VH-VL binders against Integrator complex subunit 8-like protein. Designs and how they scored, part 26

Target 1, 198 residues: Integrator complex subunit 8-like protein, of Dictyostelium discoideum (Social amoeba) (q54vk3)
Amino acid sequence: MNKIFGVKIDSQQKKRQQSNKNLTVFNNGRYLIYIGDIHFDRKFHREALRYYLLGCGLETAFYSDPVKTSVTNSKYLTFLSRRIFDCFYFLRAPMQAIVVSQFFGNLNQTCLVSFKIIQEEYYQLDTNYFQYIWELPLLEILLTTFTKQKDLKKIYLINQIISNPIINENNHPDIRKNFIKNTKHNFWKAISSNYLLQ
Short names: E, the ipSAE of ESMFold2; O, the ipSAE of OpenDDE; V2, 0.75 times the mean of E and O plus 0.25 times the DockQ between their complexes.

## First folded at step 9 (VH-VL; framework fv_refanezumab)

Design j8 (from d1 with heavy chain T55R D99L; at its last look DockQ between E and O 0.39; V2 from the best seeds 0.00; counts 0 for: pae E 5.1 > 2)
Fold by OpenDDE, look of step 9:
Structure j8 (fold): chain C 198 residues (1-198), chain A 121 residues (1-121), chain B 112 residues (1-112)
Amino acid sequence: as target 1 above (198 residues)
Amino acid sequence: QVQLVQSGSELKKPGASVKVSCKASGYTFTEYGMNWVRQAPGQGLEWMGWINTNRGYPTYADDFTGRFVFSLDTSVSTAYLQISSLKAEDTAVYYCAKLEWGYSYEGMDVWGQGTLVTVSS
Amino acid sequence: DIVMTQSPDSLAVSLGERATINCKSSQSVLYSDNNKNYLAWYQQKPGQPPKLLIYWASTRESGVPDRFSGSGSGTDFTLTISSLQAEDVAVYYCQQYYSFPTFGQGTKLEIK
């Protein structure tokens, strides 16, 4: 039973894939993600991350509307995000991992995992990725941590982000959604540039 | 015009509390933080801390923890400094000053006129 | 905390003459990423709040006369008044904002 992202692929889906020989349209994105899983299981996190990024890029290009929340798509995205998170973590890119943790869909879980990382690895957090944080609890944890460390450069940056009117919870839900969408897009672009071109 | 206007002078007894106000005008109050600075008579300037006016998060200097509380009323663009359990050594002029966040910080360009707090038995 | 030390504590200068105030920081206030010194100079007249004169060590605030100039980098900074005017009588403070803001002890400038 091929486990993609730890989910048992239903044997019925395997049988349907065997019968239609003519399905020429290789979902290239899913295939890349599958290759990523193979690398991940082998603890080749850099290679895994590359394939995940490539796969996600292709899928997001096809699924321009993140709002089509089919329950199945949400779980899939959550698992994928978790794998990407782990890749960043093992690659000693904790800030990138923290950004990705926002994609888990569970704020409490996001905060717990990220809180630990922030507390333990605050000295390794790349400030270039602060701009991709929109969850207020994460910003607060960052602010608290760097305030304690008296790191003013990071304090000023975080305060600037927190004080941005667009992050205000009182904004129209559509404004926030669009902001998050754009922020995610920009994040993936930045990551792709850094990890795929090198 | 960007302006900070503080409340008037206060005379208090030891052990009492005082609340100083700083009203901002001419700019978006919540986009900029607020500094508090103390100056004892004939002495230099001491940074007390600041408050994030958007979220109400205060940060205090090490010497100004416990009895000093920063607060806000964003509806009227006003920051407050409360000092409890006043001591004679708290006698000073207290200033609010505008704080710009991020890398664009260019010093304290806008100050309140100051509030004299006198603590005397 | 970064300690700021000014020199002298007091200065008497004749009208039209040059006034020089020095400020030293216990640590560098130069940020390498943007190559800016996080240092400001303030003027305070009796009964008034401080007024910002110079920021980023050498940039004049709007409305500040040209006779005021700031120089220096890293840990050593200087405020210069090229030709002292009567209205320049005040206490001057340097401030770093690289870390939690700290001020020098102040320099009292008087007319000789």
Scores: ipSAE 0.636, ipTM 0.825, lowest interface PAE 1.0, mean pLDDT 88
Fold by ESMFold2, look of step 9:
Parts: structure tokens; C-alpha cells; sequence
Structure j8 (fold): chain C 198 residues (1-198), chain A 121 residues (1-121), chain B 112 residues (1-112)
């Protein structure tokens, strides 16, 4: 029953929880990720997502270095990427799922699953998340799809993203790597803001 | 001093090709999208399409998907409109026009002077 | 796909008087997500390229006199010149950019 929100615990329960040092409930992000897995296995995808996001946030709570925080959050998103993808898919958040597919570490898989989602859900894709696409093939799939729909406003939005000078292929590879790292971090912040309190 | 300078008037025979140039100056060419607009003599304006000057990705209006080709030479900050298999109805003034705010359409704020292409026997 | 219809096709207005040009789109150009009307107005004087006057239906482009104003929403839009000047003799075009851009047929404005 270890619910994080809405829990009312009397003094006797608090003492019992404190004596169980092998399980650190209030500041162990991995415990929250474990709770997320329990909810996921039971098909409670919103709860699973919230616990995954809380767990990632707690694991980085003691870091003041933004680079170290960004790397740590990226690692957790990569590790949990397939689970978080499924959470967004079943929550009817297809654009967020497309963004998460980029964490799979296999561009072919990323493009296959995202192409299917784009063809079925293009009319519902949340444009606030377009800025988090860093894989050019995904941007090109989106551009082709919106061109068929004659949706100039989305065409221009994708072109604005594609034309970002920082992702220019002639830049030093470290520039692109840093862009992707920062984009992953900003995506994590955006989904945490939108999904932790809802 | 932002400006677009187009190539001079062209007189062509039916079936020929023409390539209109549009040279940009006073701004970073690849940061703003480029539109092409046609105006037949004494008639209104027709949007032909635009090109992403950073990536070279064109978008064509339906009536312009065949014989009309947009291209770029970013080394000289120049956009091109090529029209093949010219017909009499292609007689028009062709304008290039810069998007005002990068690749976000908020209007075409700077226009070239226009290039008259005349197709006659 | 979106047809823009202007009215009137031409009008004559006395110097210093108010001129009003209407533009109707065949479908709404208001994007509810950002609450913006994807509508622009252009002025074209004889022998010149078009000049952008108004975008987002009501926002004046830099350097455009404040006698030019745009209004309307959805499908019905109006360009107003509050005090006509001799230099305002031109053809005026509305243009939507909600989808692939289309222009109205133009409205020729003349001095009476």
C-alpha cells in the first residue's frame, strides 16, 4: 500500500518504518522505481509513470552539478525507456512516446515504432513536444506526414527544429552530443512538470 | 540593409527552360525560409511554395509540383527557381520573398524586385 | 484548399476618409492552440512588389503607419485605413497561412 501521496501515518507506523533500515522509503529513488514496476505489471500506467519520474528525481536530489544531473536522468530514461514508452502509449500520449523511442539505442527500432504511431495518430500529436526530437529521420517522417496533410503551421515548426544551427552536421561531434544530452534533460523536466501532479 | 536582388527579365520560347536567381544580402541566408510567388500580368498573387534554406527542403503548392524546381547555392546566398518546358501561361512576374522570423511564418517581409518571364513565339 | 474572398473588388474613397476592405476565408484560420488567426494583409503599389502590412490578423509590421489596422477572427477579417492618404492607392491582398498559403483576389483602392 506504500502510496506516496495521501498517506496518513500515525506515530507507531512511522517508528516501524524508521527501524527498517534495509528499505529507505522516503529518499530511495530505486524503491520508487520498483513501485513503478509493480504498477506497470498491473497495467496501472499513469501510476507507473509517476513513480518512475519521482524515482529519477529523487536519485538526483543531492547533485548540484547540472551536467551530472543531466547525465544521470538520461541514464534512467534510457534504462526505463521501453516501460516509459508503453506508459505514454497506453495513456494516449503518442508524441511523448515518439520522443521516448529515441532512447531505445536502436535507430531502426525508433523509426519503426514511431512511424506506426505517426501514421495512426498524426492529428493528435502534441506540438509542445516536437522540440524534443533529435533524430533527423523522425523529423523527416513528421515533415512528410504534415506535408501530405498540407499543415503549414506544423511544417514550419518541424523546419524550425531541423534548421537549428547547433545540430548542423558539419559541427564538431561534441556539439551534437551536448545538444542531445541537453534535449533529453529538458524533456525529462517537461514530462515531470506535466505528469507528476496530474 | 536586408535585400533580395533577382536576375533580370527573360524572354523565352515555349518548351525552353529558365532559371531565376534571388541573391540575398544583409542577413544570414540560411536562417530564414525563402518563398516564391507568381503574378501573371494584371492578375493577383499566387504562392508557389517555399524552400528551407538551411536544409534545401522544398515545399510546393499543388499547381507547382511538376515543372517548377526550387534550389539553393548557400555559398553565394542565392535561391533559384527553375521552370522547365515553358508554356505561354507561365508568363508572369516571379518574386522571391523572405520569411520575417526564421522559419516561423509571420509574413514575407522582404521581397525581391521581381523577374518578368515572358514566353512567346 | 482554403479560398480567400475579398470584398469589394474595388473601391474609391475620398482623401482623409475611412476605407474598409473585407476578407472571408472558406474555413476558419484561427488555431485554437495558440489563439492566433493565421491571416496577413499585403499592399501592392503599381510596378512594385507586395509589402507586408499586417500579420496575425491585427499585428502591424514594422514601419507601417498606425492608420492601417486589421481586425476579425475565424473566417471574417477587415483591413481598415482610418484616414486615407494619396500614397495608399494600391491593390490590397489578404492571405491565409493556416494551411498552404492562398491570397484573396485583391481589392483595388482608388481616390474618389
Amino acid sequence: as target 1 above (198 residues)
Amino acid sequence: QVQLVQSGSELKKPGASVKVSCKASGYTFTEYGMNWVRQAPGQGLEWMGWINTNRGYPTYADDFTGRFVFSLDTSVSTAYLQISSLKAEDTAVYYCAKLEWGYSYEGMDVWGQGTLVTVSS
Amino acid sequence: DIVMTQSPDSLAVSLGERATINCKSSQSVLYSDNNKNYLAWYQQKPGQPPKLLIYWASTRESGVPDRFSGSGSGTDFTLTISSLQAEDVAVYYCQQYYSFPTFGQGTKLEIK
Scores: ipSAE 0.177, ipTM 0.659, lowest interface PAE 5.1, mean pLDDT 84
ESMFold2 (binder alone), look of step 9: mean pLDDT 91; pTM 0.934

## First folded at step 11 (VH-VL; framework fv_refanezumab)

Design q1 (at its last look DockQ between E and O 0.09; V2 from the best seeds 0.00; counts 0 for: pae E 17.4 > 2, placed apart)
Fold by OpenDDE, look of step 11:
Structure q1 (fold): chain C 198 residues (1-198), chain A 118 residues (1-118), chain B 112 residues (1-112)
Amino acid sequence: as target 1 above (198 residues)
Amino acid sequence: QVQLVQSGSELKKPGASVKVSCKASGYTFTEYGMNWVRQAPGQGLEWMGWINTNRGYPTYADDFTGRFVFSLDTSVSTAYLQISSLKAEDTAVYYCAKLEWGYGMDVWGQGTLVTVSS
Amino acid sequence: DIVMTQSPDSLAVSLGERATINCKSSQSVLYSDNNKNYLAWYQQKPGQPPKLLIYWASTRESGVPDRFSGSGSGTDFTLTISSLQAEDVAVYYCQQYYSFPTFGQGTKLEIK
C-alpha cells in the first residue's frame, strides 16, 4: 500500500479517478471535434469522421430524441456538416455525402455538389439512405439520373419519397420542418451505428 | 375571390377518353397543390390523388393508377384530369379541390359529371 | 391507409334539436409535434360540392355558423349541431389529412 502524503490511496480508486478524468475529457464534444480536425488535415478521413460523429453527438444530441430546447449554432453546424460531407466523399460513401449536403442550408449549393456526385457515382448509391432525402431538387436529380439509367427499382423508391406529402413544398412549413429535424436525427443515429462500432 | 371552375358535363362511350379541366383564380396557383376527388352517384367521396402544382408531380391513390392522369398548365392556372379507356363504373362527379397540407380542403370546384354509357 | 368510419349512416333530428355525428379513425390523426388533430368535417348538399366546416377537429372555417362544433382527439371525433336548422339538411363527411386523405362513408342528416 503506497502512502502518498500519509493517505492510503487504494490503487483501485486511483484507477477509477484516472478513468473518470479521461472520461471527462472525452465528454467534451468540442475537444473531439478538434481531434477530428487534426485527423482531417492529415487526410485520415475515417478517423476524422469518427471523431466528428462522436463530437457532434455530444454537442447537438444527435443520438437522442429531438428536443425543442436545443439552441444550435447554425454556422458551426454547417461547418461540421461540410467536413463530414468531405469525409464521406473521400471514403467513397456518396449517398451519405448526398444526405449530409442537405444540411448546408443552401439549396442551390446542395444541388450543384450533389449533382456531380450523383452523375459520377449513381451506381454506388446505397438505397438504404434514400429515406433520409427530403430536398425536392435533389430528389429530382436522382430521379432523372435513375430514369436515364433505367434503374426501375431506384426510380420506384425515389418516386415514393417524392410523393410523400410531408416533404412536399406545398406542405405547411411547420410539418416539413419537424420532419426534417427528425430525419436528420435518424440519419445521425444510423451512420453512428455503422461507423462508431468499427 | 378564391375559386375553382371546372369544365362542363361529359357524355362518353366506353373505351373513349375524357379530359376535365379545373381553373384556379384568386390565389397563386403554384403555391398550393390540387386534389382530385371522385363521387359516384349516390356514393361517398373518394380521394383520387393530387398534383404538385409547383413541380408537376402527380400522386395517385392506389385505385386510380393506370388510366388516370393528372396534368397542369400553369400559364393559365389550370389542372387537368384525363381518364382513358372509360368504363361504365367511371360514371361519377369529379371534383378538384385546393390542397394545403395540414389543412382541410377549403376550396372546391363545382364538379364535373362524367357519364359513360353505350 | 387510415380508414374513417362514421356513425350513424343516417340521422333524423327535429328542428331546433341537437344533432351528433361520430367519426372514428383506424389510427391516431394527432400530430405530436404541434398537438393538432388532422381531421376535417364537410357538409354536402344535393348538387353541390362539399363545403369545409371544421378543420383541426375543432376549428370552424370562416363563415360557418356557431351552432356547428367539432370535438375529439386521437381516433374519436364528433360533429355537433347544437340547434338544427332547415338549411342543415345534408350529407356530412369526416376526413383525415394526417396522411393521404381519406373520407368517412358519410352521414345523411334529415329533419324529423
Scores: ipSAE 0.021, ipTM 0.621, lowest interface PAE 5.5, mean pLDDT 85
Fold by ESMFold2, look of step 11:
Structure q1 (fold): chain C 198 residues (1-198), chain A 118 residues (1-118), chain B 112 residues (1-112)
Amino acid sequence: as target 1 above (198 residues)
Amino acid sequence: QVQLVQSGSELKKPGASVKVSCKASGYTFTEYGMNWVRQAPGQGLEWMGWINTNRGYPTYADDFTGRFVFSLDTSVSTAYLQISSLKAEDTAVYYCAKLEWGYGMDVWGQGTLVTVSS
Amino acid sequence: DIVMTQSPDSLAVSLGERATINCKSSQSVLYSDNNKNYLAWYQQKPGQPPKLLIYWASTRESGVPDRFSGSGSGTDFTLTISSLQAEDVAVYYCQQYYSFPTFGQGTKLEIK
């Protein structure tokens, strides 16, 4: 601490006050998404991802009440989904990118981009994220690929998911809708923990 | 009760085709994979492969990657094994078996004898 | 390619006596994530399809009599019938499902 004789403003307190101003700016979700876009353009994909996650969370009140929040049912994640996908892709997180592709709102696009990733990156797909796949065509692509590569652990994991009665496409629509909602919520928790808080 | 009922015995000439059916009842067909297992006369059991009963994705053992085709009709809870270009060595009993991957094959069909002779 | 080898190929045992069938895999079938051995035993009686007796190496399928027990871990497994009965005349197969399933060659069990 640098002190000058007499009454002088503490330079350490000015640094803390500047930090508090920056925190107040970060509580504005739309502004944080704008900052995310700036970082994205500069190819700072980790910082872009952090600002996108924080901004989306603030706009949906996820971080004030994460248990009760409706972020997983909001169209906000759909709006940002392509940018978040690109962040994961450039950060070398291909399984997370595959999960996010399901948010595009267009199954043909989801399958197109994810098929390319699966064919090139199958050997390093993070099995902790398999539980977040709800589109049967994606599960079929994964199963086909792992079967051809004889990756028995991953085959086992995908078959457990495919065999789950809740994911069956012939179930009542409300059952599938609730499953997708909960799965989106759990995925959001996982990526926020892994990428936002570091 | 859980059952797998297979189609009846077949007598074929070399070069012909055969289609064996396996009809499931007593459980949700799309929840469990369907295996096919071959047993030649006087010999042991040989796993041919399996089909995922959602969307019909088959997996074949290496020796069965050509003339053998697994398929489904989920509307009638039925799996099919088709063998084309039959050879005398295809003479065997063909079984279907229900699989929950973390466990063994818990329910088997009665078997279908396919005999190939000139 | 996990090769399953059973011994003996055939076995004759007196009624009421203990029967023991061994099975060896060419590599471990123990899955470390859940600590389960992915090994099953099947009974095939004359003129019948195979019937699941034991899964996870030692867990009896429902309806299987207590005289059947499985043991072993990793690569070495044993099926034991503690008191042989006439209805136990069959061929017995071990099978791994740790990878693409493979069966042992079978052990024919008969009464002396």
Scores: ipSAE 0.000, ipTM 0.441, lowest interface PAE 17.4, mean pLDDT 81
ESMFold2 (binder alone), look of step 11: mean pLDDT 93; pTM 0.941

Design q2 (at its last look DockQ between E and O 0.68; V2 from the best seeds 0.00; counts 0 for: pae E 5.1 > 2)
Fold by ESMFold2, look of step 11:
Structure q2 (fold): chain C 198 residues (1-198), chain A 119 residues (1-119), chain B 112 residues (1-112)
Amino acid sequence: as target 1 above (198 residues)
Amino acid sequence: QVQLVQSGSELKKPGASVKVSCKASGYTFTEYGMNWVRQAPGQGLEWMGWINTNRGYPTYADDFTGRFVFSLDTSVSTAYLQISSLKAEDTAVYYCAKLEWGYYGMDVWGQGTLVTVSS
Amino acid sequence: DIVMTQSPDSLAVSLGERATINCKSSQSVLYSDNNKNYLAWYQQKPGQPPKLLIYWASTRESGVPDRFSGSGSGTDFTLTISSLQAEDVAVYYCQQYYSFPTFGQGTKLEIK
């Protein structure tokens, strides 16, 4: 009798221990972010980016939890932004780097680094990421650059974004705050999809 | 009823300036662009540029980057074209035209403003 | 700049008959990414502003009669009026918007 219970109890204990161990690894994004830093210091930028995105993905249930995503953004992603910018720059992903520069918390610095990238790489910028620009000065830099190049297709895309009423300064401040928050979340979701699977 | 109504014709001397207005009604002014198009007497159409009406960012065709200034007053849904240092060759009908950003068409046009420059 | 050349400069067609206006661009206005031709047609009746007829080379603007159709791709485009009406007397312009917009010189359509 006790033998039957002993076998069943031991089997369930082993399953629970293995489950807890697997769940702990799955939910412990801090170690993955730390590994990302190790790879970054060794200049392995693709691996660093993958570990940063995976670690933050685990902390947010892969961006399915808006509250955890906001916490992870402020706790990890915002201060990692300079390293993630460098990862995109060295991986030849200049538009993604420009988007990440908006996380620096210094608009002058954002415009400085992005202007240089735009002047050097304007013809290769991935237009799929234009939707993630919320700083109007960056949209102005892009518009001026594409106007000089007479690239009407990109000029139209920028004008569509600028014409979106949600970025109108006359709106209630909460509307802009929510727009920026949602744009940040959507950006991290998009780059995680692109860079964790390739 | 979407409509663009422009200011009346102008007769000017060389060296003067003129400001043409284009008042929009029947739609949300800031969601669409505003083109300016010139047509000299007996000649074809010439695109001068546009202005983004949400932020007031103008884009000028190369030949129009000097004496031609686009502006707007969003409180009255009005776009403006100002021409300074008028020349006889500026004699033309000036049109404003609403721009659909989605398919790039100039779908609604003002009635045109004739500016005549003669000495 | 992309130069747009129309032919003929002037055309006379009998009522109810087919009118054909050609437009040629100095370079392709077909964008490979979306497979669309960045070409429009405008009608300008005497004393009136231009009116948009066709965009994307072949898509009719709302309210434009079925007798107007656009065709062509790349550098060669055609506006066709299948059964000419008296109110179709106008100058017709093609316009590219692949780069900064340019218009053709216009084609004057008259009743024969």
Scores: ipSAE 0.213, ipTM 0.667, lowest interface PAE 5.1, mean pLDDT 85
Fold by OpenDDE, look of step 11:
Structure q2 (fold): chain C 198 residues (1-198), chain A 119 residues (1-119), chain B 112 residues (1-112)
Amino acid sequence: as target 1 above (198 residues)
Amino acid sequence: QVQLVQSGSELKKPGASVKVSCKASGYTFTEYGMNWVRQAPGQGLEWMGWINTNRGYPTYADDFTGRFVFSLDTSVSTAYLQISSLKAEDTAVYYCAKLEWGYYGMDVWGQGTLVTVSS
Amino acid sequence: DIVMTQSPDSLAVSLGERATINCKSSQSVLYSDNNKNYLAWYQQKPGQPPKLLIYWASTRESGVPDRFSGSGSGTDFTLTISSLQAEDVAVYYCQQYYSFPTFGQGTKLEIK
């Protein structure tokens, strides 16, 4: 009688182990990012973005909530940010792209790319994402563009952001770093809610 | 108390330049913009433009481009209006007025600076 | 630019009587997102800078007497002084800030 119970338990344990392995694979942020890359290379930008967001959320500190996962190096994060930027660009989400461009670590490059986007797509820039802009040169480009267009609503929003003392370059570096960190986290949360939950 | 204090009256000849100052006190200078408004003698109010006091980004009204320059000295909470190549028609009282972003109402005004341009 | 037109250009009112000044904008200054009218009223006495009286079309600035009231929406606005006082002699301006600020031509209010 004991031998029949042993085989059934083994099959259930194997099924549980396989289920747990499958769960572990799905919980691997790196794996998800790789899947994102595959989609990206196939020009499936929406799908790519989903996997990138999910993967980054698990593997990086993009979210404010503690994640017990591996730490991605800065170079890799920059690469991922570029891919995410491209996804937004191709998905005609220019304001999200502009926000992500701040993650590249090159202010000059960020400004140039964002400038082009702003100049081309100023009429459809989603104001909901203005709050995630912290780079002053970028804000100034936005302001200049909206001023030329006499779009007071956007002028107001940008000026409010520009006038916020927290983004002042003269502040202690730690204040700015913390602000940027929080802003990034909030952005990723917002994007995740919009792209993953829908 | 929130206050804007402007520089004194100016008498200039045509072709000269003038620089009017507006010193702010009683509030954080860089958190609020600064408007400039012109009023010719016996005439109405004309908005000239504003400046973002955080980075010194100026915006000029269409009629006030070229010869008019807004500038700042944030260390002393002061905004400046410079007019170059003065003309007789520039004779006016110039006001600075505090700008609250999102509201855009001018709740605090300087006392005004009379600039007279005469040959 | 939004053009602001006041009426009348001048007004004489007896002490204690109601004074009414109208202001019309060339386009609506009502912002749909917040349902606010981007309109202000200013009082200017001789030799003095303008003083803000009303903002958001109907909100009195701090320290402004209750006899001053603003009304209207969209393109038509009114400043009312319920009981004219001697100190109310001034030029009054409406201003929109829905776009780049523009002022009305002013209304001179005098005592009859």
Scores: ipSAE 0.510, ipTM 0.790, lowest interface PAE 1.2, mean pLDDT 87
ESMFold2 (binder alone), look of step 11: mean pLDDT 92; pTM 0.936

Design q3 (at its last look DockQ between E and O 0.58; V2 from the best seeds 0.00; counts 0 for: pae E 4.9 > 2)
Fold by OpenDDE, look of step 11:
Structure q3 (fold): chain C 198 residues (1-198), chain A 119 residues (1-119), chain B 112 residues (1-112)
Amino acid sequence: as target 1 above (198 residues)
Amino acid sequence: QVQLVQSGSELKKPGASVKVSCKASGYTFTEYGMNWVRQAPGQGLEWMGWINTNRGYPTYADDFTGRFVFSLDTSVSTAYLQISSLKAEDTAVYYCARLEWGYDAFDIWGQGTLVTVSS
Amino acid sequence: DIVMTQSPDSLAVSLGERATINCKSSQSVLYSDNNKNYLAWYQQKPGQPPKLLIYWASTRESGVPDRFSGSGSGTDFTLTISSLQAEDVAVYYCQQYYSFPTFGQGTKLEIK
């Protein structure tokens, strides 16, 4: 009699464990990124972006900490940023792409890609995202482009940003680091509100 | 008191160079852009360009490229306008004018510097 | 470049009377994002630099008398002096700063 009851309990425990594993998988930022990759490979950039943002939010603790155990991996974030960049690019969100390009860690590469975007899409650059630019080379490219176009409004905005002492490279590295960190977080929050809440 | 004080009048021969100074006081020099405006005798105002006083980036109007150079000495809160290869048509009063971030209009002006180019 | 055209070129007004100067831009200087007109008015007295009177088309600069007012939007703007004073004799300039700054040709205001 005891052997039949043992199998039923084991099946219920396995179901509970599987249910808990499934819940853990859904709450895992890496899993969300994986789903994002699937969408990305299928050229579903909007859907990909959603999952990337969700994944990023969980892994970077940009959002209220639903998962206490998420560890931020810099390599992981770099990869994620690249995919997010591509999503924005394909979604014709050039300014967001430019912002994200700053996350790659390669300034020269960032400048080249952003330079091309700026030159091609200067008339569509959303000024609301200017505040999330901190790299001086990018600001200079923007300034040059807007100067050429005699767009004084955008010149003004860029000059305000570029003149901010907080982004000065001569500042203590910790000040700049903290500024960049906060700016990144604010950017992710901003784009999340626009793309996730819709 | 916020003010811009420019250098004195200049008399030059054609082909010579002149450097006009504009010294700022009463405010943080690097927090405001600096414009240059030309006014020929009896004529209107012409925007020549501006310079970012924080980064030293000059922007020139189309008619003021080549012979005109904006520069800075931030240590003394001074902006400079240099004109090379002077011509008779360069005879004018040159003004510096502060660009306040937020207004975009020119709220503070120097007293002007007369540059006369005569053979 | 945006061309600014003032009218009239010269104006004679009696003391205490209203003076009106018009300014037209070749393109709209209204910015849709903030709904502001990038237009300023300056006063220039002989031998003096221009003085800012109005910015954002209708906002008086600090220290400017209440008799000065700016109005208009888009491409058509007006500077009004409600009651002309002797000290108001000057040349007045409109300026756009929507793009690279350009000035009107100026309006000479005299007492009749």
Scores: ipSAE 0.026, ipTM 0.640, lowest interface PAE 4.5, mean pLDDT 85
Fold by ESMFold2, look of step 11:
Structure q3 (fold): chain C 198 residues (1-198), chain A 119 residues (1-119), chain B 112 residues (1-112)
Amino acid sequence: as target 1 above (198 residues)
Amino acid sequence: QVQLVQSGSELKKPGASVKVSCKASGYTFTEYGMNWVRQAPGQGLEWMGWINTNRGYPTYADDFTGRFVFSLDTSVSTAYLQISSLKAEDTAVYYCARLEWGYDAFDIWGQGTLVTVSS
Amino acid sequence: DIVMTQSPDSLAVSLGERATINCKSSQSVLYSDNNKNYLAWYQQKPGQPPKLLIYWASTRESGVPDRFSGSGSGTDFTLTISSLQAEDVAVYYCQQYYSFPTFGQGTKLEIK
């Protein structure tokens, strides 16, 4: 029994040492994401989130160069977004989780998971992240919830976002596509600033 | 010039319906909220609710969640208030009023529409 | 609902004199996050719609004469007309928009 636990503990310590080597050289964002997965499997969600953000930064050239790599591939980003969603949820950052749910590539699932969070956490949702919601059904869920609670300040904020002409679904598809792309980029910059530099 | 022009007065019998219009001009209709306010004869002002003009999402005050319906025709920059199953106590002047989101006051009002309900 | 109570119900003031109208809310309308009072004042002349005078308790709407001023915070608010003019005869309403909007019962201002 002790021998088994002893071997497992030593294996985890060796993996940590290898992750520090890769982080020091900063030569492959994929290895940083792998280290994030190790922390995620151990339920160390804050550490997992840090490594996910570092890895995405290297793979996507955060903030100024949107050159795509294997991490920025749409299919893989969808998978990673579910892991990042869980990190925010367990770190008690529900509004950030709601924003990340928009990356799932399935609006029905986005609305389902976010509806549950909104109904349980509406009183604590961080208004600084409302600007990163681009899916009208999510804005509708937020508006309905805050209206039932008579939270006029949050109602005003959501109505400002809804009144923005660029969100209009009648726009040329390229206008909406570019808006979503810029919003995604700005969100990743914001969470990296908040969670990565600590 | 920014203005809201409402439809003319209405005389109705109990049980009928009425539709009041509020036509906006001189500004971008979909960027401002539209409120409805009631004033019974000789009485004060009573907020009925608003509608988000970009998406048509209405919000009703508690006392107005039944027979009162807000709607829009954005192609002609017009908001509507429909009242069904009219009662004598619905006799009032009905105002539309503009709301700038984040500005938080009713800065432009329509001239009012008198709805009279009598046998 | 936040109840708005005005005093007096009616007021008679001589031309050129100062008129003061008070408004009290049943709970605070000061929003701590932005430190703003969500209170407005409206003027309604006979046969006319209301006209916005003051918002955020003390900010004058464009085109409103500077003889109109608003003051107060939290639950107690005041509209002051520093030198009454004949055209100021109206009913004045305070209104909160901290929660779903409600109006005071109105204060009728007349020339003494």
Scores: ipSAE 0.236, ipTM 0.674, lowest interface PAE 4.9, mean pLDDT 84
ESMFold2 (binder alone), look of step 11: mean pLDDT 93; pTM 0.951

